# Designs tried in a protein design chat: VH-VL binders against s5sc42. Part 29

Target 1, 176 residues: s5sc42
Amino acid sequence: MTVDALSNADNQDLRDNFIANRFLSHEAKLLDQRRFTEWLDLLDDEIRYIVPLRLMALDFDREVRADSFHINDGKVNLKVRAKRSSVSSGWGETPPSRTLRLVGSVMTDRIDQEGVLEVESAVIIYRQRAAIGQGDVLAFRRTDWLRIDGGTVKLLKRVALLTDASLATPNLAIFL
Below, E stands for the ipSAE of ESMFold2; O stands for the ipSAE of OpenDDE; V2 stands for 0.75 times the mean of E and O plus 0.25 times the DockQ between their complexes.

## First folded at step 13 (VH-VL; framework fv_cixutumumab)

Design p3 (at its last look DockQ between E and O 0.72; V2 from the best seeds 0.00; counts 0 for: pae E 2.2 > 2)
Fold by OpenDDE, look of step 13:
Structure p3 (fold): chain C 176 residues (1-176), chain A 125 residues (1-125), chain B 108 residues (1-108)
Amino acid sequence: as target 1 above (176 residues)
Amino acid sequence: EVQLVQSGAEVKKPGSSVKVSCKASGYTFTSYTISWVRQAPGQGLEWMGGIIPIYDIENYAQKFQGRVTITADKSTSTAYMELSSLRSEDTAVYYCARDSGFWEGELSPYYMDVWGKGTTVTVSS
Amino acid sequence: SSELTQDPAVSVALGQTVRITCQGDSLRSYYATWYQQKPGQAPILVIYGKNNRPSGIPDRFSGSSSGNTASLTITGAQAEDEADYYCNSRDSSSDHLVFGGGTKLTVL
């Protein structure tokens, strides 16, 4: 997105931003409530869910490699993760983590792909892993591609880039 | 002994359906996935799809999407593969295999370590 | 979808070393799994992961990877090693599994 694009926002841009915010807010709520079945319904059948591995590099542009991922899942693997999370021993956490997701800095842009909205956002997830104790915070930016078909909105693709590069083996037993 | 026992050979007409069974024994059925792989005469191996019995999740190759149905009966430790709208090109040996895939952990090694003996399906008019 | 490519045929002299290579984008992200298949038989797992060998597989079989390639190496080929060899991996752009076209190994 360019600064010029921001200054020339029109009604379509407003609608797109509205749709994106509502979608991502709703998604966050579902995930925070562990409503994974419903969450899966928000995903396009062709969903690609990617969490790149951020590497320590001198050049900022070299920190992300296209061939290194924490997660690179399609619909099937996401279903597996969801099912695992829904059971008592899901994600290896007992009890399951409680989460609060805040989605902000939402920017939308129409791309050359018809019916697809590109959405950039910043996300903070507070995660409480036990009944009591110090929770942790996950912070990341992500790019989402939403498929809009009439009144239906589905998540087609997500790339979430963790801000913290020091997480060698992050416990990502949650959806980002 | 870990083994997969498949149903017998099938001869089918074009347009019909075939359902092949794969009975697992010697291991915990829900601890692995079952994949289906076929091989046409003189051709290579072709992955068709698989099922994760414990979660009742199936995965199909794009080529067979809409035409193949994979199911699993946990009570009998049996997986099934049904292929509809059969064509002459579907003539092949169909294998079921115990699959370590589809599990969490992208860095986990993937393998099919136990194979059935195969089921020959012949599609001819 | 990404594909895995193999040479259709290779030959090796008895007792010599041969490398069968598999190439594809998925191999940048995932390890290859290797299967041996003899005529009229089901495939047999020979190598998986970085270089894991199942029980019963001779130690002359080894696996390696580099870039977008994976290789199965037979060090000291035996007559019984004559077979078709298939590489397999997860597609990097889907949840699907993909096989290479297979390599027919002839032991001379």
Scores: ipSAE 0.478, ipTM 0.811, lowest interface PAE 1.4, mean pLDDT 90
Fold by ESMFold2, look of step 13:
Structure p3 (fold): chain C 176 residues (1-176), chain A 125 residues (1-125), chain B 108 residues (1-108)
Amino acid sequence: as target 1 above (176 residues)
Amino acid sequence: EVQLVQSGAEVKKPGSSVKVSCKASGYTFTSYTISWVRQAPGQGLEWMGGIIPIYDIENYAQKFQGRVTITADKSTSTAYMELSSLRSEDTAVYYCARDSGFWEGELSPYYMDVWGKGTTVTVSS
Amino acid sequence: SSELTQDPAVSVALGQTVRITCQGDSLRSYYATWYQQKPGQAPILVIYGKNNRPSGIPDRFSGSSSGNTASLTITGAQAEDEADYYCNSRDSSSDHLVFGGGTKLTVL
């Protein structure tokens, strides 16, 4: 690869990447600190939050099903999920997991939708289930669409692709 | 006995608002969603929205966003639906229903197993 | 699309089998729920999930799904089955619920 002098287009790419990194890092901190009310404020009212069902198959490119989901939420359902995570009972984790999120490999692209930035990232979450002291690592790639409107950045859409195809019906008590 | 008792019929003028009540009994009010469904004369069923009383989280169909307000009073086990800026096409029977969605898990089907008798709202000059 | 499409009317001879269909993209992801409504009455839940009948619903009612289509089947149709039937499902592109337009079943 040859690195030429930066153009105005290259400076826009840098600005976009900076915006995405700041947003995703801030979001990860809110989620690790269980600041769910503030996290919900990062979400666009039209948000789609999607975790497709991954099923083991004969070849890799047929393991993701477009019509089946572990999670397929809009803002109403995400509010419900966040409320469940904040109380000691219900379908959420009880007791709650301790988490640490690392978000990296951030790449940005402007798409043909005004004010929307497409962001691909790799995510590693260390999770320790408080009740049993077990720690594990969740690793996945996700695509985010960020709406940038008048200096405000909101999450418009998230697609998270879990790497563990053995989780057929996971208890996804944490946000990805 | 699980029961939803709705307020009585109303006649309203165009431009006014109507507020329909739905009193629940015979079950834990906060454990279920209350959904609102309307039916204009000779027409089909139309989902308007609902509320999860324990969380006070509302969900509105796009068609009614901005005109409908759904609330719940946990102390009286009563849900309310208010529709503003009434027009003649809002003449309909308005039902409340207990909805088992939102509580049964991520992939559970949504179903309305108990219905009120309906409240007829007539919008006329 | 989020729309659920039903045929507006279907007829069945007394004692025969009829299938009422509901079609939409959301049914690829979610089961349909079926309601029966008789004139002047509130709807009654008939089938939910894949093929669950609430208490009091006769065994002649069953549900099935394939592709983007859900079906309500009534075997041995009786005069009291004459009613409007609505399918309902979660919209796969939102947190909303959607009804089909309804099917009027006439028992001849």
Scores: ipSAE 0.530, ipTM 0.809, lowest interface PAE 2.2, mean pLDDT 85
ESMFold2 (binder alone), look of step 13: mean pLDDT 89; pTM 0.929

Design p4 (at its last look DockQ between E and O 0.53; V2 from the best seeds 0.00; counts 0 for: pae O 4.1 > 2)
Fold by ESMFold2, look of step 13:
Structure p4 (fold): chain C 176 residues (1-176), chain A 125 residues (1-125), chain B 108 residues (1-108)
Amino acid sequence: as target 1 above (176 residues)
Amino acid sequence: EVQLVQSGAEVKKPGSSVKVSCKASGYTFTSYTISWVRQAPGQGLEWMGGIIPIYDIENYAQKFQGRVTITADKSTSTAYMELSSLRSEDTAVYYCARDSGTWEGELSPYYMDVWGKGTTVTVSS
Amino acid sequence: SSELTQDPAVSVALGQTVRITCQGDSLRSYYATWYQQKPGQAPILVIYGKNNRPSGIPDRFSGSSSGNTASLTITGAQAEDEADYYCNSRDSSSDHLVFGGGTKLTVL
């Protein structure tokens, strides 16, 4: 690939990438600040939020359905998860977790569905719970579909592909 | 003993609304979803929606979105379903049911383990 | 399509085994729940999850699933098993529930 003068298609791609980076950065900030009501307002009412289940390396797949998921949520189920995340687990000794989301490697593409931007990104989430010593890191790639309607951008669909095939906590207490 | 007691039969004119009650007893009302399921004469079961009382989060089937309102009164352990703009096709038995399944995208579905006896709503003029 | 399809009717001889099937794309992702309904009565839960029976349901009722199909099996069918049977599942494309059209079981 050579980098010459920008075409009209290149200028559109630059605008799309800027929109995607701003949206994803804003979303990450809301989630890190535990502003879940505002985060839910970024979601399209028809949202699909998907974290596929990966099989364990020990060949237990005869009992796991091929299309199984850690998470397969629409807006109602995401509201429930947000409500659970907003309240303590019922133990007065459980402090809120600290998270820091880094979103990068952002690539955008316009697709046949009008007004929808397909966005690929790499995400690192550092999580530290105050009740434990060391924090942990989630690293994954995801694909997002953003609906753009004039000045409004909404998350229409998310697929997050976790790199750890042997996750022990299928509920994933944080949003990806 | 877990029970769901529904309000009595209703006869309504087209264009009006109906509100059916479902009084729960014998369990922690706020901990379980109440779902509403209807059945027209000679037809199958149709899920209308439900509510999680502890969060006041409603879930409505697309067909009924905009016409159905499901509420819960935690102080009386009573759920309500109100259906507006009634048509003759809304003539049915309306059931409430307690959903004991998990409320998230889990592999196991929701399951309704306790049902009310149903409330017959007849829409005619 | 999130539709669940059931045959409208099936018959079984007394004491024999019958399978009632339910088909739909959502059943690739979620187990079916099965309800029994006798005329003029509310449904009752007979099978949920992989193959769980609630208290009071005889062990002649069992559930299974493969691909996009779930089955309710009744071994040694008895006269009181004559009823309508509905499958129900989570819709894999929404947060909604969906019922099959129902199967009328006749015990001969």
Scores: ipSAE 0.476, ipTM 0.790, lowest interface PAE 2.3, mean pLDDT 84
Fold by OpenDDE, look of step 13:
Structure p4 (fold): chain C 176 residues (1-176), chain A 125 residues (1-125), chain B 108 residues (1-108)
Amino acid sequence: as target 1 above (176 residues)
Amino acid sequence: EVQLVQSGAEVKKPGSSVKVSCKASGYTFTSYTISWVRQAPGQGLEWMGGIIPIYDIENYAQKFQGRVTITADKSTSTAYMELSSLRSEDTAVYYCARDSGTWEGELSPYYMDVWGKGTTVTVSS
Amino acid sequence: SSELTQDPAVSVALGQTVRITCQGDSLRSYYATWYQQKPGQAPILVIYGKNNRPSGIPDRFSGSSSGNTASLTITGAQAEDEADYYCNSRDSSSDHLVFGGGTKLTVL
């Protein structure tokens, strides 16, 4: 996305941004409410869900390795994760974590692939694992590709890059 | 002893359906994925799909999407593979196999360590 | 979809070493699983993971990987090793399982 593109936004851009914000907000709500079945319905059958591993590097541009991932899942794997999360002992979390997801800084761009909208966003997730105590915060940038077909919007691909290179726990146990 | 016992040979007409069963014993049925693999005469192995019984989650090869249905009955430790709209090209030996992994991708390594003896399905007019 | 490719046939002299290679993009992300199949029988797992052998599989069988390739090596081939060998992996884009075309090993 270029500066010129930002300054020359048209009605289509406004609509795209609206759609993206609405979609991601709705998704966040579903996940916060642990409505995983409905969440899965938002996913394209060809979904690719990727959380790269960020490595400490002197060069910022080399922190992300193309072959290293926390998560690289298709829809079946996501279904498995959803099922695990839906059960009391699925992720080894008892009780399940409570989450609040905030999605912002949403920018959209049409790409060469017809019917696909590229969406960049920033996400903060507050996660509370225990009944009481201090929760933790996950912050990340995200790129989503939304398939728009006849008014239907589905998540085709997601790449979520965690800001923090060092996760306190290896298991995210939540959807990003 | 861990074993997978499959149903007997089938002879079917084109356009019909076949349902092959695979009864598991000797292990915890819900702890493993069941995969279905077929082999046409003189051809290689072809993965059709699988099911994760504990989660009731199935995965199908694209080639068979919409035509194959894989199910699992946890109460009887039996997996099923139903193939519809049969054609001559579906003539093959169909195997069920115990898959050590799930579809999670994070579980490595995976392998199919126990196989059924196969079920011959012949499709002929 | 990702494919795995194997040579359709290889031969080895009795007591010699042979390597059967599998190639595909999925092998960059996943280990290959190797199966042996003899005529009229179900496949048998021979190698999985980095270099794991199930119980009952002779130690002459070993596995290795490099880049987008995986190899099954038989060191000191025996007559009973004559069979078809299939590599197997997961498709990195679909999570589907995929087989190579199989390699017929002839022991001379």
Scores: ipSAE 0.056, ipTM 0.681, lowest interface PAE 4.1, mean pLDDT 88
ESMFold2 (binder alone), look of step 13: mean pLDDT 89; pTM 0.927

Design p5 (at its last look DockQ between E and O 0.51; V2 from the best seeds 0.00; counts 0 for: pae E 3.0 > 2)
Fold by OpenDDE, look of step 14:
Structure p5 (fold): chain C 176 residues (1-176), chain A 125 residues (1-125), chain B 108 residues (1-108)
Amino acid sequence: as target 1 above (176 residues)
Amino acid sequence: EVQLVQSGAEVKKPGSSVKVSCKASGYTFTSYTISWVRQAPGQGLEWMGGIIPIYDIENYAQKFQGRVTITADKSTSTAYMELSSLRSEDTAVYYCARDSGWYEGELSPYYMDVWGKGTTVTVSS
Amino acid sequence: SSELTQDPAVSVALGQTVRITCQGDSLRSYYATWYQQKPGQAPILVIYGKNNRPSGIPDRFSGSSSGNTASLTITGAQAEDEADYYCNSRDSSSDHLVFGGGTKLTVL
């Protein structure tokens, strides 16, 4: 890749990248602070939240199945998950896990859909499940589609692909 | 025995509102969701919306958004569906049904396994 | 939102096999749920998930899926199977529930 190709960003590209980084950083903070109500407000009403299941395959390109998901949720399901996480009753982790989310490698691209920004990022989540002990690390890349409308930015779609094919727990109890 | 008992038939004028009740028994009310489905005479089933009582989360079909209100009273294990601004086209049998709901971590199949007997709502001048 | 499509009517001879098919984009992501409805009655769940039958549903009822289609198969149709059959699924974009238009099954 040429230096010129990497440095050809115009003012719009810079703004897009800034918006994306700020949005995703803010989102990460909300989730780390378990501010789920506010997090839900970041989501578009037409949100699609997808975490594909990665399977071991002979071909690397075939590890992701189009019909297999850890999560494939709309906003209602996400609300449910948020409520479950917020209540200390039998549906949530006791005690709730503590998380630290790091978002990086953010790249933005305007797509053919007006008002939508495509954002690629790499994410690491450190999750501490107990008061003491060694936590878990989740690493994944994701593609987000942000709807920018009237000065408002909302998450329209997210596809997060876990780097590891196996999860320590059968249920993904945190937002990626 | 799991049952959903609905309120009686209603006759309403255009422009008015109707509120149908659905009392659940025989199971833990908060372990399931309640969906509302209507059927106009000679027509197919139409999903209107649903409620997750334990979390007080509603979901409405786009067609009825702003005109339908679904609520649940956990103390009485009763769900309600209120439809406002009634039209002649709203004449139908309205069903409540026990909804399998949403499960964390799995794309669980959706189903409505228990149905009320239906409430006939007639909208006429 | 996506929709589910069904043939409005199908016929089957007594003791024969019939397949009722539902088609829609949501079926690529979600299983179809099938309901049986007889005149003047509430719908009855007959098939859900990959191929699950609720208690009380005869084993002659089975479900299958392929691509953007789902099918309800009745192997050895009985007279009492004459009814309307509806497929149902979640909308892939809105989490709304969607019904097919229904299929009237006539047993000859």
Scores: ipSAE 0.528, ipTM 0.811, lowest interface PAE 1.2, mean pLDDT 90
Fold by ESMFold2, look of step 13:
Structure p5 (fold): chain C 176 residues (1-176), chain A 125 residues (1-125), chain B 108 residues (1-108)
Amino acid sequence: as target 1 above (176 residues)
Amino acid sequence: EVQLVQSGAEVKKPGSSVKVSCKASGYTFTSYTISWVRQAPGQGLEWMGGIIPIYDIENYAQKFQGRVTITADKSTSTAYMELSSLRSEDTAVYYCARDSGWYEGELSPYYMDVWGKGTTVTVSS
Amino acid sequence: SSELTQDPAVSVALGQTVRITCQGDSLRSYYATWYQQKPGQAPILVIYGKNNRPSGIPDRFSGSSSGNTASLTITGAQAEDEADYYCNSRDSSSDHLVFGGGTKLTVL
């Protein structure tokens, strides 16, 4: 439903939010259904996919740095990670986790880079590991940069901040 | 004994292409990445790209994107590097190397533990 | 867009200790790997990871890192250690590998 009484600025904000919600919802569905080839098609060729480590002060360890990553991938490394997840005997997850992704609190902002939409969201993933076993919840905030070019929307960059601030995070065999 | 045996030296004209082979033996070929590194005369080492044979996924340095093609033949345990649109500055020794770590994308070490002897490619009239 | 910077040349007296350094933003996130290359030969791996030596590399070779800097240390340098030394790391802004420009070690 379109409302013609909105200002041009209101219409742009509405369209931006619709684009972001539709894209993130579609992505979440692909990942939950393990449709990794289609998911990779949503990624810009210049993608940066980042899950930083959160570290406490490490005054006693001279060799540990506060800028380490759980994940720091471009398109090639994401293809590798997706390929490892696709095989039936994936090295870190056999049987594969079952997931349900809820994406919400979606806020959009236009930035100085032409055709790029900055999107903040909160994500909750219900994950059931070891086939029929106990599930757990991953909760985090994401910042996504979506490139919009001629009606095509691609993920250009993702930064996912895990709510748990720990170095001992379990193997992240799923995409955030 | 782990070995990488490269094809022989080549002389090429500008604008042509070259394809260098790298035959692996003494290990499970699909378990390691093969990286390609070149060295122009008097210059340092330059990473060109590589291939993960188990996944058939290539990775190319930006400088060579569009001109380099790296492939692997799992049945012969042989990797290939083809460089097109050759110029005089492509005159170099081209090495293949077994690479253990780059595909992890993590804090894991990235290292090339076995190297071929190199293939000299000369681009001249 | 990350660059690894090495001094082009370093000298050491026979039997003395020398450090070869490598600097770059990527070294804040990833360990450096070190290669030795003698004239007319392929490089060989001397240090990988934090401080691992492959078999056949003398224990006088060690590696360390701090901040954006990695170092290769040779304790009790020998004549056969005269070579070019390259650091290599994952580029923290891409999926690519990057080499430093190399350091020529002269043993006096």
Scores: ipSAE 0.554, ipTM 0.818, lowest interface PAE 1.9, mean pLDDT 84
ESMFold2 (binder alone), look of step 13: mean pLDDT 89; pTM 0.929
OpenDDE, look of step 13: ipSAE 0.477; ipTM 0.806
ESMFold2, look of step 14: ipSAE 0.381; ipTM 0.756
ESMFold2 (binder alone), look of step 14: mean pLDDT 89; pTM 0.924

Design p6 (at its last look DockQ between E and O 0.51; V2 from the best seeds 0.48)
Fold by OpenDDE, look of step 13:
Structure p6 (fold): chain C 176 residues (1-176), chain A 125 residues (1-125), chain B 108 residues (1-108)
Amino acid sequence: as target 1 above (176 residues)
Amino acid sequence: EVQLVQSGAEVKKPGSSVKVSCKASGYTFTSYTISWVRQAPGQGLEWMGWIIPIYDIENYAQKFQGRVTITADKSTSTAYMELSSLRSEDTAVYYCARDSGLWEGELSPYYMDVWGKGTTVTVSS
Amino acid sequence: SSELTQDPAVSVALGQTVRITCQGDSLRSYYATWYQQKPGQAPILVIYGKNNRPSGIPDRFSGSSSGNTASLTITGAQAEDEADYYCNSRDSSSDHLVFGGGTKLTVL
């Protein structure tokens, strides 16, 4: 996003930002409430959900490798994750963690792909684990691609990059 | 003993459908995924899809989308693969296999450790 | 979609070591699973994960990976090792599984 784009926002930009904020806020709510079936309905059939592995590197730009992921899932795998979370302690937590998701710093941009809105955001998730008395915080930046078709908005692609490179466990156990 | 018992050979005409069964025994049916793999004569293995019985989730290879249906009956520990609109090129041995399933995070290694003996499906006019 | 490629055929002398290699982008993200298939039989799992060997599989079978490649190594090939070998992995761009084209191993 250019400086000019920031200062010369038009009505479309306002609408896009509104749509993005509303969508992501709603999504956050669904996930916090463990409404996974409804959450899955927000996902495009062609969804690609990616959480890259961040490695400590001398060069910041080398921290994210294209071939290393915590998660790289399509719709089916996401369904599986959702089912595991809803049906059993598939995430290794009994009972499942409670979460509060805050989505902010939302910026939108139209891309060359028609009907797709690129959305950047910062996300903080407070997670209270059942087995652990003290909650923890996950912080990450996220890029989302929203497919907008009339009044319908679907998540087409998500890339969530965790700020913390040193996850205690590779199991996130939650959706980002 | 863990085993997958498949239904018998089928001879079908083009345009028809075939439904192959795979009965699992010797293990908890809902703890694993069932994958279907076929092999045309003299050709390699081709993954068709799988089903996760416990979650009632299925996944199909793109090649077979709209033409294949995989189901599972938990009460009988039996998986089914139905292929419609059969063509001559569908002539193959069809295998069911016990799949280790999908896992979170650093994915546990994927493998199919138990295989049925295969079901020969011949499509001919 | 991602694909896995294998040499269609390799040969090894009895008692010698052979390496069958699988290549594909998915292997950068996922381990390869290896299957052995003999004529008229169903495939048999021989290697999975980093280097896991199922019960009943001889220790002469081992697995390795590097970059976008995975390899099955048979150290001290036996006559009974003559078979087709298939690598398998998850497609990195989809939820699908994919097999390599298979490698026919001839033991000389």
Scores: ipSAE 0.382, ipTM 0.775, lowest interface PAE 1.6, mean pLDDT 89
Fold by ESMFold2, look of step 13:
Structure p6 (fold): chain C 176 residues (1-176), chain A 125 residues (1-125), chain B 108 residues (1-108)
Amino acid sequence: as target 1 above (176 residues)
Amino acid sequence: EVQLVQSGAEVKKPGSSVKVSCKASGYTFTSYTISWVRQAPGQGLEWMGWIIPIYDIENYAQKFQGRVTITADKSTSTAYMELSSLRSEDTAVYYCARDSGLWEGELSPYYMDVWGKGTTVTVSS
Amino acid sequence: SSELTQDPAVSVALGQTVRITCQGDSLRSYYATWYQQKPGQAPILVIYGKNNRPSGIPDRFSGSSSGNTASLTITGAQAEDEADYYCNSRDSSSDHLVFGGGTKLTVL
């Protein structure tokens, strides 16, 4: 890699990376502290929150599904999921897991959509369940699209790529 | 016996509002979603939205955003649908239905297993 | 104006087998739910999930899907099966539900 004098494009890249890191770090803190109402305020009203099934996952018949999802939520469905996570309904984890999120390997790119920043990251979530004692680690890669409008930053889209089939439970209570 | 009893027929003028009630009985009201579906004369079924009464969270079809309000009164086990700024095109039968509710990760959509008899709303003049 | 497309009308001879189809991109991701509606009545649920019949629905009704197409099959059609049939599914691009335009089944 050659290090040249900073250009205007280099300054934009630095600012974009700062914006992304600050947003994702703040989001991770809200989720770890279970501040779901504030987390929902970070979401664009037109958000798509997607956790696809693996491309090689088998269907229960001879068909191979191309567009199958663990999660495919808009803002309304995310509100429902957040509310269910706050209530001990017996469909989610009871008691709720304690989590610590580390978001790293953050790379940003400005795309053809005005005011939208594409952000790739690696995420590690340490999860400890109160009744079990030993925690576990969830590790995955995700892509986020951030809508930037003046000083306001919102999450417009998230795609989280899981490789661990153990997270295919119908009542996953942890946001990715 | 599970039942949804809807309010009676209404005749409305353009520009006014209508509020249709749907009283549930025979099941735990807060354990199910209530969906609203309409059908204009000679036309098909059109989903308008739903409400989850225990959470008081509603979801509206794009076409009705800003004109429809769906509410629930848990103390009376009654859901309501209010449609404002009525037009002649809003002439229809309005149904409420109990919806089983499906979360993401399931391959089936919501399904409506119990329906009200419908409320005819006529917008004329 | 729905994402789900149904033929407006289908005819079947009494005692014969008929298939009513529903097509849309969302059906690649989600199963269809099927409703029967007779004139002047509310719809009733006939098939949900992959191929589940609620209590009271005759076993001559079945559901299937392949690719972007779901089908309701009536084996040995009876006069009382004459009705409008609607498919319904989750819209794969939103949190919304969507109905097909409906198919009028005529039993000859």
Scores: ipSAE 0.550, ipTM 0.810, lowest interface PAE 1.7, mean pLDDT 84
ESMFold2 (binder alone), look of step 13: mean pLDDT 90; pTM 0.933

